# VHH binders against F-box/kelch-repeat protein At4g38940, part 28

Target 1, 370 residues: F-box/kelch-repeat protein At4g38940, of Arabidopsis thaliana (Mouse-ear cress) (q9svj9)
Amino acid sequence: MSSPIIIRAPKKQPPEPPCLISLLPEEIVVDIVARVPRCYYPTLSQVSRRFRSLVASPEIYKRRSFFGCTEQCLYIAISKDQTSDIHWFTLCRKPNGQQFSGTTASDHRLVHIPTLPPMPMHGSYVGIGSNIFVMGGFCNWKITSSVSLIDCRTHTAQTLPNMPKAVAFPVTELIDRKIYVIGGSDTLSPMKSPSRIMMVYDTDTEMWQLRARPDWEAGKKWFSSVVIGGKIYMRTYHNSFVCDPNDTSCDRDEVLHSKEWWSACVIDDVLYYYDVRENCLRAYDPKQRAWGVVKGFEGLLPVACKWSKTVSYTGGKLVLFLQKTEKTEIWCAEIAVERREGGEIWGKVEWCNVVLSGNFHIMDCVAVVL
Key: E = the ipSAE of ESMFold2; O = the ipSAE of OpenDDE; V2 = 0.75 times the mean of E and O plus 0.25 times the DockQ between their complexes.

## First folded at step 6 (VHH; framework vhh_7z1x_3)

Design d3 (from t65 with E105P D106E; at its last look DockQ between E and O 0.11; V2 from the best seeds 0.00; counts 0 for: pae E 5.9 > 2, placed apart)
Fold by ESMFold2, look of step 6:
Structure d3 (fold): chain B 370 residues (1-370), chain A 125 residues (1-125)
Amino acid sequence: as target 1 above (370 residues)
Amino acid sequence: QVQLVETGGGLVQPGGSLRLSCTASGFTFSDYAMNWVRQAPGKGLEWLSSISGSGSYTSYADSVKGRFTISRDNAKNTLYLQMNSLQPDDTAVYFCARGPDYTSPEWYTEYFQHWGQGTQVTVSS
């Protein structure tokens, strides 16, 4: 079941008939396939050995970049059956829509990536280009400093040099091509105070720097953050703050803290999060220093949810994951937002459906460009 | 709504054994890691052991490693602690506590918000 409708799937490359495309030079076929949306590549791989080889080729992704046909793809870190690790899934649009007069069926799914090994949970998961950095966290009840790099073009992983320190449950943000890993814990004891460490990875030099954590609400755990205008907006249970990672000072923002925001994203310098208790999408505009409710989609999203996660998406859109209370379904919606006359923010649900069923828990969502 | 009830405490001689139970209700038991924590007379809380939601992974404080065994039965919503080779300094009130809800802000600031009233264990020499 789906509220958003995909009008059509491309109808290219059935089983290879004797036709001109089967006779085309390889370079022409590569150029054609590079312009096809990534979600149809599994279907193409079933058409022939030629197309299977082609969609697995690194050259396709080079040609996609050359033509400006790259896409933002979402990768989701999910804990299964309450294990002590995560598994990677990707958000896929099913190519075949059921079509009949007056309606179109569409289906989106989270699809497990079996070629990637299980990885630690509660670490840092950061997407950069076509890659995902998986750093720290814990598995088998051991906190690690390990770093894995996932190549999302091939769905393979490789080990990189360790972080300076092992950490789990950090706040992590990417600012100006640097990854900031802040706080967290280096022990599994639930009674210990948060870490006083900040680790900074410079993606240009490929080097870690270990820094003392600035005295930002010392002794309090941080559990939510976003980046707006090069500054980190973060919260503890007691306060919300706006901090410059290169400056030791932070400003409290009591208006921001007036809502219990969590798992938020940023679009055009506006913070969005879904309030599962009030069943509404809230927006915080730092310039106005004011909260509002996004309008225009009453009754279109599932209610009675216990959990939500927003993630920014291309074109003024966000993707919202929701899990219903006492159910095993994970829902996903794509919402386009816009500011209208009078300063109100309006949303349009592009699609909404169940994307995964079972005892699964989303740990994080990462966007990459393919 | 969340309820945890410990049983199985009592008086035991040094070197003896006890098995504690904790019955859970008001939440999906298998979704959460579970913990045992104790408080000796006049002292602060001491974490003892944790077990993952599936029961596949366990951890222990050094003070009880090798003597205590944590387990769970998800079909019965029950957490267990087998305590062997008890010593007088194991005398305490023992609590079961629900682990963090990884989907909630409570994970960061209210880690042991959900725990029982405890059961007394007394090891008399």
Scores: ipSAE 0.080, ipTM 0.484, lowest interface PAE 5.9, mean pLDDT 80
Fold by OpenDDE, look of step 6:
Structure d3 (fold): chain B 370 residues (1-370), chain A 125 residues (1-125)
Amino acid sequence: as target 1 above (370 residues)
Amino acid sequence: QVQLVETGGGLVQPGGSLRLSCTASGFTFSDYAMNWVRQAPGKGLEWLSSISGSGSYTSYADSVKGRFTISRDNAKNTLYLQMNSLQPDDTAVYFCARGPDYTSPEWYTEYFQHWGQGTQVTVSS
């Protein structure tokens, strides 16, 4: 009996107490709220209907942009099980590490976004500006070509024209405002029917192009990728490649492949992924064509994890998600990385805590700017 | 040549137990994570469990957690799945599959390499 995701219905807010803030001109209130960190918007929305409306309005984000108060925000696609649709969460971080006095709850948490409907699992998820493209995946045991656009400012979704082909489990990357959807499964039998196509969406023209896959490892599944310097670094089970999306050829990189990199991110043209087996953050430098281990934070992260996911964040930081083997806890850490003299990379864990508890699976993490 | 051979399947009553085995050959067994996957009639592939090459790490799908136990004997090149408290919904063909590394999401079954022929498990009164 799959326990229903108790989407707690928004508690009927008691009548709004008379607040002096209600007497302020709207423009002033907008200016004030625009300068408030976005992590407080959920709290702010509980204060009054006015604030609730304001934080959900496009106007506040225009004002934020005007004031230079934009923030990078992480949106996490989560499934309750491996067969269910994804639900969207956002990482709420407390600024300045100030622990809210009195709550045993971790200062950082994943917060469900109830205004966004469930979406297909194992699709492509790409953040561009304040939007998230959701493309393809499984819906009701069918592979879909559907495309949805999420506006993260308003937490609303709209339907866009379909992709040329239905695909699940692709490798997807963004380069120069083009979305590359590479490979995946185009049938319900992913093992027997790997997609041999590349679909390219131009965000400027809003048009799709269908291309045959170049002379890459034909018929193989791609399951890891990052972009460095306009090139796509991709991994199959057997090989890792560096590919120019505009070129028909790929270069095999054996050194890159010497580590089983997965769910990697890029900071300053260096590839990072967390090796849960060795409990270390690994770094690949494409210029040196060498792997290294990030130093400085041994013993600070949870152990006995079954997988990791990394995402680049602003300011030379990465966010690391770890799921424990028991699947009861998802941990999150923010790690600042820096290259020191001599070429060594050092990391500092700024915080690490449980951000979600329960039978949840992180399917992907997308960064947007709000 | 890589070969995986599943055994131990059969008919069992609800609440019963069964132990599956997978014998591996043609590669260094201890160097690879191993997985159990099943396919029920009319359904897709479902990942059940994974174990690292050394056996130090194990993972389970929620559907089988607490009921199934994955283990391996590297000296015998054999993977095991102990299944307890079997239910009718557990009726499926069970496959042994190699890889990928334990650090990869286990539910991505399409990335597994080398599959056995499978063994039928039927749970019925």
Scores: ipSAE 0.022, ipTM 0.516, lowest interface PAE 5.2, mean pLDDT 85
ESMFold2 (binder alone), look of step 6: mean pLDDT 86; pTM 0.884

Design d4 (from t65 with Y108L; at its last look DockQ between E and O 0.50; V2 from the best seeds 0.00; counts 0 for: pae O 9.9 > 2, unsure alone 64.5 < 65)
Fold by ESMFold2, look of step 6:
Structure d4 (fold): chain B 370 residues (1-370), chain A 125 residues (1-125)
Amino acid sequence: as target 1 above (370 residues)
Amino acid sequence: QVQLVETGGGLVQPGGSLRLSCTASGFTFSDYAMNWVRQAPGKGLEWLSSISGSGSYTSYADSVKGRFTISRDNAKNTLYLQMNSLQPDDTAVYFCARGPDYTSEDWLTEYFQHWGQGTQVTVSS
């Protein structure tokens, strides 16, 4: 075996003069970066190897939490081109530039995360801290019990032990560090009865528990749900009910069911959903057991939409996604809501823009804290 | 009024090749993922391959990966399956199937509603 030829490299150039941030102690640099909005971290990763390593490190995210600089970041599961899987996007909240005129130019858009693999659609997608659990769903003509954990700090995924049963299109809620997966289908056959099983994942013990559920609704049903006050508010085609998952009690709520609520969110114990048929944001207050219409933004949102999705956001706000019936535009609005004197709920549109165009469809939205 | 018509089946020797075609009408072809599935005599239905609406994303069952290639021509409303290295256990009726609208909340009820009458592929000496 011959020895390699060792070629002496040319002399290195003199070190460039240090920039001012390179002169700072490491702990100061960490504290500065921890205060930078997360949307700029991809840009920081291009500055140097040091910053790329830093923005991906667990330490930066612990420091952000320590300083109170964490942000709620939205991750959106999107079907591209009608595939049988989803791809992950983030909602990027970037102003186009700074303005002092009383209007803010914004460049809000959905940005694909190419480092995450495609994942099953119509599964359970649950944000916990800085992570997303992706559980079950449908991919390539199979309903799966697979579980993936996405680390949103690094945009990497790892496989976890399977759920006890495969399920697609369930309703899923997080209560007191437990994930409740309810309903759905474990087969491609439309003639099979829905399971009477609820699956519960305890994030502390990292164990699944199978729990029998009563047949709250006879026949084959799909559920939509929210959590208010530790109880699951859910609906089928025929009924809406309020369930306590700890003792499995459920009561029907006919007032709640008087509206066909879907894809709702909760702010201050009020359920909100966007009615695409009547082009209004509706609110249900369980203490009043009454529906109302949120006032203050008539004509500010796109019309002729075929579906909507709401997600709760910090500061008394919600984020609303709307897709036009032509399927070429996905709109997003951020709406601040407040209850005023007299009990009326008012909304203010903070912004409303097209955030994605093309053959894309939003399947779900998940909030994490980074 | 969705119509899917498969052609290109026939008798082929082991190790041979065939190209199947599926012509679509009655819907906007490019809006839907398309699938090839097959049914061998006396057997259940087996999914083989899927292709996205634009044709940019494909997937394959393990049993055909590396041997079969799915493609589409959206200008001609036609789906294709190139089948190479055929073996006797590839003998089946081959169907093209329109995927459901995976974005619909009720897509599971649409799952098997639209496919053609099939084309016979026979692999034998």
Scores: ipSAE 0.156, ipTM 0.585, lowest interface PAE 4.6, mean pLDDT 80
Fold by OpenDDE, look of step 6:
Structure d4 (fold): chain B 370 residues (1-370), chain A 125 residues (1-125)
Amino acid sequence: as target 1 above (370 residues)
Amino acid sequence: QVQLVETGGGLVQPGGSLRLSCTASGFTFSDYAMNWVRQAPGKGLEWLSSISGSGSYTSYADSVKGRFTISRDNAKNTLYLQMNSLQPDDTAVYFCARGPDYTSEDWLTEYFQHWGQGTQVTVSS
C-alpha cells in the first residue's frame, strides 16, 4: 500500500489562539525564533500568521547568523513516478532525539516543499549559501537554457537570465563562487556531451562565459563529478579525469576509474561513494591515488539497492540515500567518517531509516546553509 | 520485450473527437511515465502529453491543452488520449512513448527507448 504523499490540504488556518508571545516585543520574538531549529519552522508557521511571517523573514536568518545558529540543510530533487519534472523535498531531521509528535513516521523524513513549483529534470543544481541554482534540463520534450534561483529561506523561486546554451545532463560544479556547467546534451537521443563546451557562471558578476575544452573526451557523456581542492574529478563510462578548470589539460586517472564511482561526495579531500553492488562505502584518496573501503558499519545499511547518492554534510559526515530495487522505498543514512592512524577510514552510522515511500526517484541532493 | 501498440486513429471531421489507446506489454506498466507524441507530415516529433506511472500527474503541450486528455488504466496496461475539438493541424501519426527508467543506467544514454508503430489521425472535411 504505497502511502500516498499526504499532501495535507492547507488546513483551515485555525483561529489565532491568543498567544502570550504576542505581548513580547518583536525583537525578543525574533531572537527566540532565530534560536529555534529550522526543522520546527514549518510547525511554527502553523501556529500564527506572525510566526509564519517571521520564519520567512530575512531578519530571522540574519539573527540566526548572528547567533551562530545557522544550519546545513539538504534539499532533494525528486521525480515523482519518473515525470519530466522534479519536485523539491527537504530532509527533516529529528533534533537531539526528539520524536516528531503525532506521526507514525520515522524520526527522519523527506518533506515536500509545495511552494516550489515543478522544475526541469536533469538540469544542474548547485547550492550557494541559502540559494539553489537550477539550470537547464529537460521539460516537455525540450531541452532548456532556463535558470531559476531558489531562496531556501522563503522557499520561493525566481527566474534568472538564461544560460548561453540549453543543456541537459551536464556535469556541474562550484569552485570559488563560479559555477561550471560542463558538457551535457542538446539532443534527446542519443544523449551526448557536446564537444568542447563549458559554461561558467560567475556569481559575483552574474555573467556567463563560454569556454572551450578540446582536450576533454569529446562526444562522451560525463556521469559524475566532484571537486577536490581546486580540481574537478569527472567520470565517463570509459575514463576518469582530473581537471583544472583554469588549465587547458586534464589528466587521466586510471586508478580512480578502476571503480565505478557515481554520485560521490568529498570529505577532507577524500572522495566517497556507495557501491550498491558490493554494499560498501568506498573512499578514494587522491594523494595516495588509492581506493579503500570504509570500515565499521557492515550490515547496517539496506541491501538490494539500485541507486545511491552521497552528499557531504557538516562535521565530517555524509548523508547517504539509497533506493531499493523495488522502487518503493528511499532510505537515508547519516554516516560519520574518520581517518585513523595508519590511513584507514572508519565509518559510524548514526541513523538509517526510510525517509520516503512510493515510486519516487532522487535526481539530486543539494546542501545549503540557513 | 517491451511492446507498445497504438490504436484508435482514423479519419474525422474538424471539430470531431477521437480516443486513442496504447497497449503496453513487456514491462511493469505502472512503474513508468507514459507520453503521447505526434509527427505531422514534413514536421518533427511533437510532444503532446505525459502522465506519471500512478496517473497522479499529467502535463500537456500548449497546442493541445484544454482539448486533449491523457489517462491510463494500469490494470489493463493501457494508455489513453481523448482528443476533442480536432483540427486539420492535428493530422499526424500519433505515438505512445514510454518514459525512461531513471533508476537504471539506461537513461544516461537515451531519454526514451520505447515507442509504438503509431496510429494515423487524419482531420479533414
Scores: ipSAE 0.010, ipTM 0.322, lowest interface PAE 9.9, mean pLDDT 84
ESMFold2 (binder alone), look of step 6: mean pLDDT 80; pTM 0.811

Design d5 (from t65 with S50A S59Y; at its last look DockQ between E and O 0.31; V2 from the best seeds 0.00; counts 0 for: pae O 8.4 > 2)
Fold by ESMFold2, look of step 6:
Structure d5 (fold): chain B 370 residues (1-370), chain A 125 residues (1-125)
Amino acid sequence: as target 1 above (370 residues)
Amino acid sequence: QVQLVETGGGLVQPGGSLRLSCTASGFTFSDYAMNWVRQAPGKGLEWLSAISGSGSYTYYADSVKGRFTISRDNAKNTLYLQMNSLQPDDTAVYFCARGPDYTSEDWYTEYFQHWGQGTQVTVSS
């Protein structure tokens, strides 16, 4: 009446340990992942089929919003080999040591989104919430009225109803949930006058409206704009203007035009652009009607650049893209700006490094919230 | 100074073939998309085809798709247009045109501003 003693062979290969987070209830995993910065989601998608499905699900983004963990993410429209279309990239801000297929780990880089199809260039690119509207521009070297909506949660695109008219190179700005598409050209020929059309898209009603506008500078092309305090600031070669979108007139601003601002952004109602000729970040405060130079980062940015692009970023910061003359490298810097007691604006470079190499050209940068 | 020189035009019978060449100088050829454009007698300009700087992407107008083939040889700074199954309505002066320098702040105003002299293609009898 005694039990036998069982002798067990030792286990030569211990089983691979399970990922402890994968054993938690789905509700708990969703809440944990919702608090993880979005830059880690590609890594999470490689852990298991469960996580791959989870990071692509709408539920994660609802939970991120519920927890107040949403992030401003930058999407960059890039022409490769100077093709007639653009491809979408994201600015991936990742900790050092993360590995991507076939690449050396870095702090930050531009990552191509291969699931998005090539899209028209020289159109309008507007970020609203977690979506990007891609409107007009060139499609197969023909000016189009097409509208695509990119869902940045899933990196998928869908076709929406066309704009009332086809245009390329418009001034496009978002004010009070309405997209204003102003001017542009309906031909590829530079000898044709620019379009004199104003089209307004109401994002709440999802309806386009054509509006007649005065010809604020007859026959001239407009190519730079920002929104400050509900007004559109824009320029031609000859003048800079401040326009109320609900008004029939624009006012010239000769102080604003005293600098050849291009590819600017706005932080706290101050216009910022990077002057590649003088290698300085300039700031225009409309309340003071004055330009200044942002201080505090001399020698921290690449010099002898041929173009720049700025985009505003959360927390009083901007992101600056630069390309050196006769080089294939695209540099990116994140700069925090603040006004100090003397009224001077100071900048702090949070990081600066190469984010993309090759024959690439940035067409536009768009911020979304994810 | 940017220079583009077209060659290879001539008289051909309907159904015939021609190969146009465009030699480029005064710029880094591989940095630019290149285009073929034509102008028939009494007509406006018609865009035909484009090729990316590396040659990896090609584009065609519907009027020539399947009959014309664009290519480039960046080692020789030369752009080509192979034209097959030519018909009388292909009769035109053919131009090569450089795409704009997207790295210039004036890039959108310079689209198709650098053209060659043109080469005559006549498709008849």
Scores: ipSAE 0.012, ipTM 0.433, lowest interface PAE 8.0, mean pLDDT 79
Fold by OpenDDE, look of step 6:
Structure d5 (fold): chain B 370 residues (1-370), chain A 125 residues (1-125)
Amino acid sequence: as target 1 above (370 residues)
Amino acid sequence: QVQLVETGGGLVQPGGSLRLSCTASGFTFSDYAMNWVRQAPGKGLEWLSAISGSGSYTYYADSVKGRFTISRDNAKNTLYLQMNSLQPDDTAVYFCARGPDYTSEDWYTEYFQHWGQGTQVTVSS
């Protein structure tokens, strides 16, 4: 019985209790709130209108930056029924082992963001600073060129000018403040009519450019990518390539392709992905052109998973999402990786828990800084 | 083998009502979202409505919102579409389509893999 995420109707805000905090100068309150971990901001927003306004203000985030209290936050795009639009969640982590009061839930959980509207599936999702760009995808049997910008500070979305072309299922990467949207389809069947274009969005000029797709594999779908050292590492079903976004040529990398890497992340110029078939974290070193297995966490992660997603986190850590085959459970783990003398990479699982239960599917994960 | 069979179509006057049914077999019905789509003469496919596997979530196109109601009976492996206030522009072949399984499908599969033969709905005076 998959417990529906009871989106509890916003409880009528109880009358604001007379809070002595309201008597404090604004500057002091800002300084205090700026030092509070981001995960508590939803709670703070329920205390008073003042706090609600503060946690949503640009000022608080400037102050956070000033104090060095910025945090990397993960936003997860989730489909609730595999057919509908995506909904946004954020990973709420328990700081310093403190239990969330009132929930029997695990110390870490995915929290739904109800203020964000449903958005198209199979689009591009890119985090820049405190914002998420949502580009293209499809809804209601239509491929769209729509672009939305999510402000993760306020959990609001605004519409931006459209992309030059409607596309779904692209490979998308960010390099030097440019968003590269590569390939995709203008149909609900990605392999029938793959796009032969690359769209580039310059975040500084706020302009799109249309380029011819590099001729690495004409008509093939790209479905996995990462950026290392300014180059895009890309995978098709048949081949893996290393591409310079400014060059029309791509180099085939057979060693890279020897593993079925997907939903990978990069830490210290090393590519990581979790192999659900072999239940191991794999690492590819482009300098050595070699695959390895990250050691040190065998048996600590759930087995019998059919899907994995990795995302890089600050401080030499990655976050791993796993979806089980039989049970509609989403697991999350935070893993610290380190390279040791001799070239071996070791990992330490800091925590691993169920973060969401029910008929949910992770579509993507985006990191932002708040 | 996955099978979907639509029934309940027919001729109806403007303002009338119809209830369509779709019987599913060959898969675990409750594990999949289900959709209704239609195709009018000379037009492309139009998505109308979706319902999650459990039935907890329903979605509607703007064109049918407030008039059509999607439901399902998982015990009977049946999808329904209650259509009220039918208009001539609702004339089309109506299909039920199974939603994708993103956990098992690769990137090369179509979004909708399975649909029935359809049932004709004609709204005319």
Scores: ipSAE 0.014, ipTM 0.364, lowest interface PAE 8.4, mean pLDDT 84
ESMFold2 (binder alone), look of step 6: mean pLDDT 86; pTM 0.876

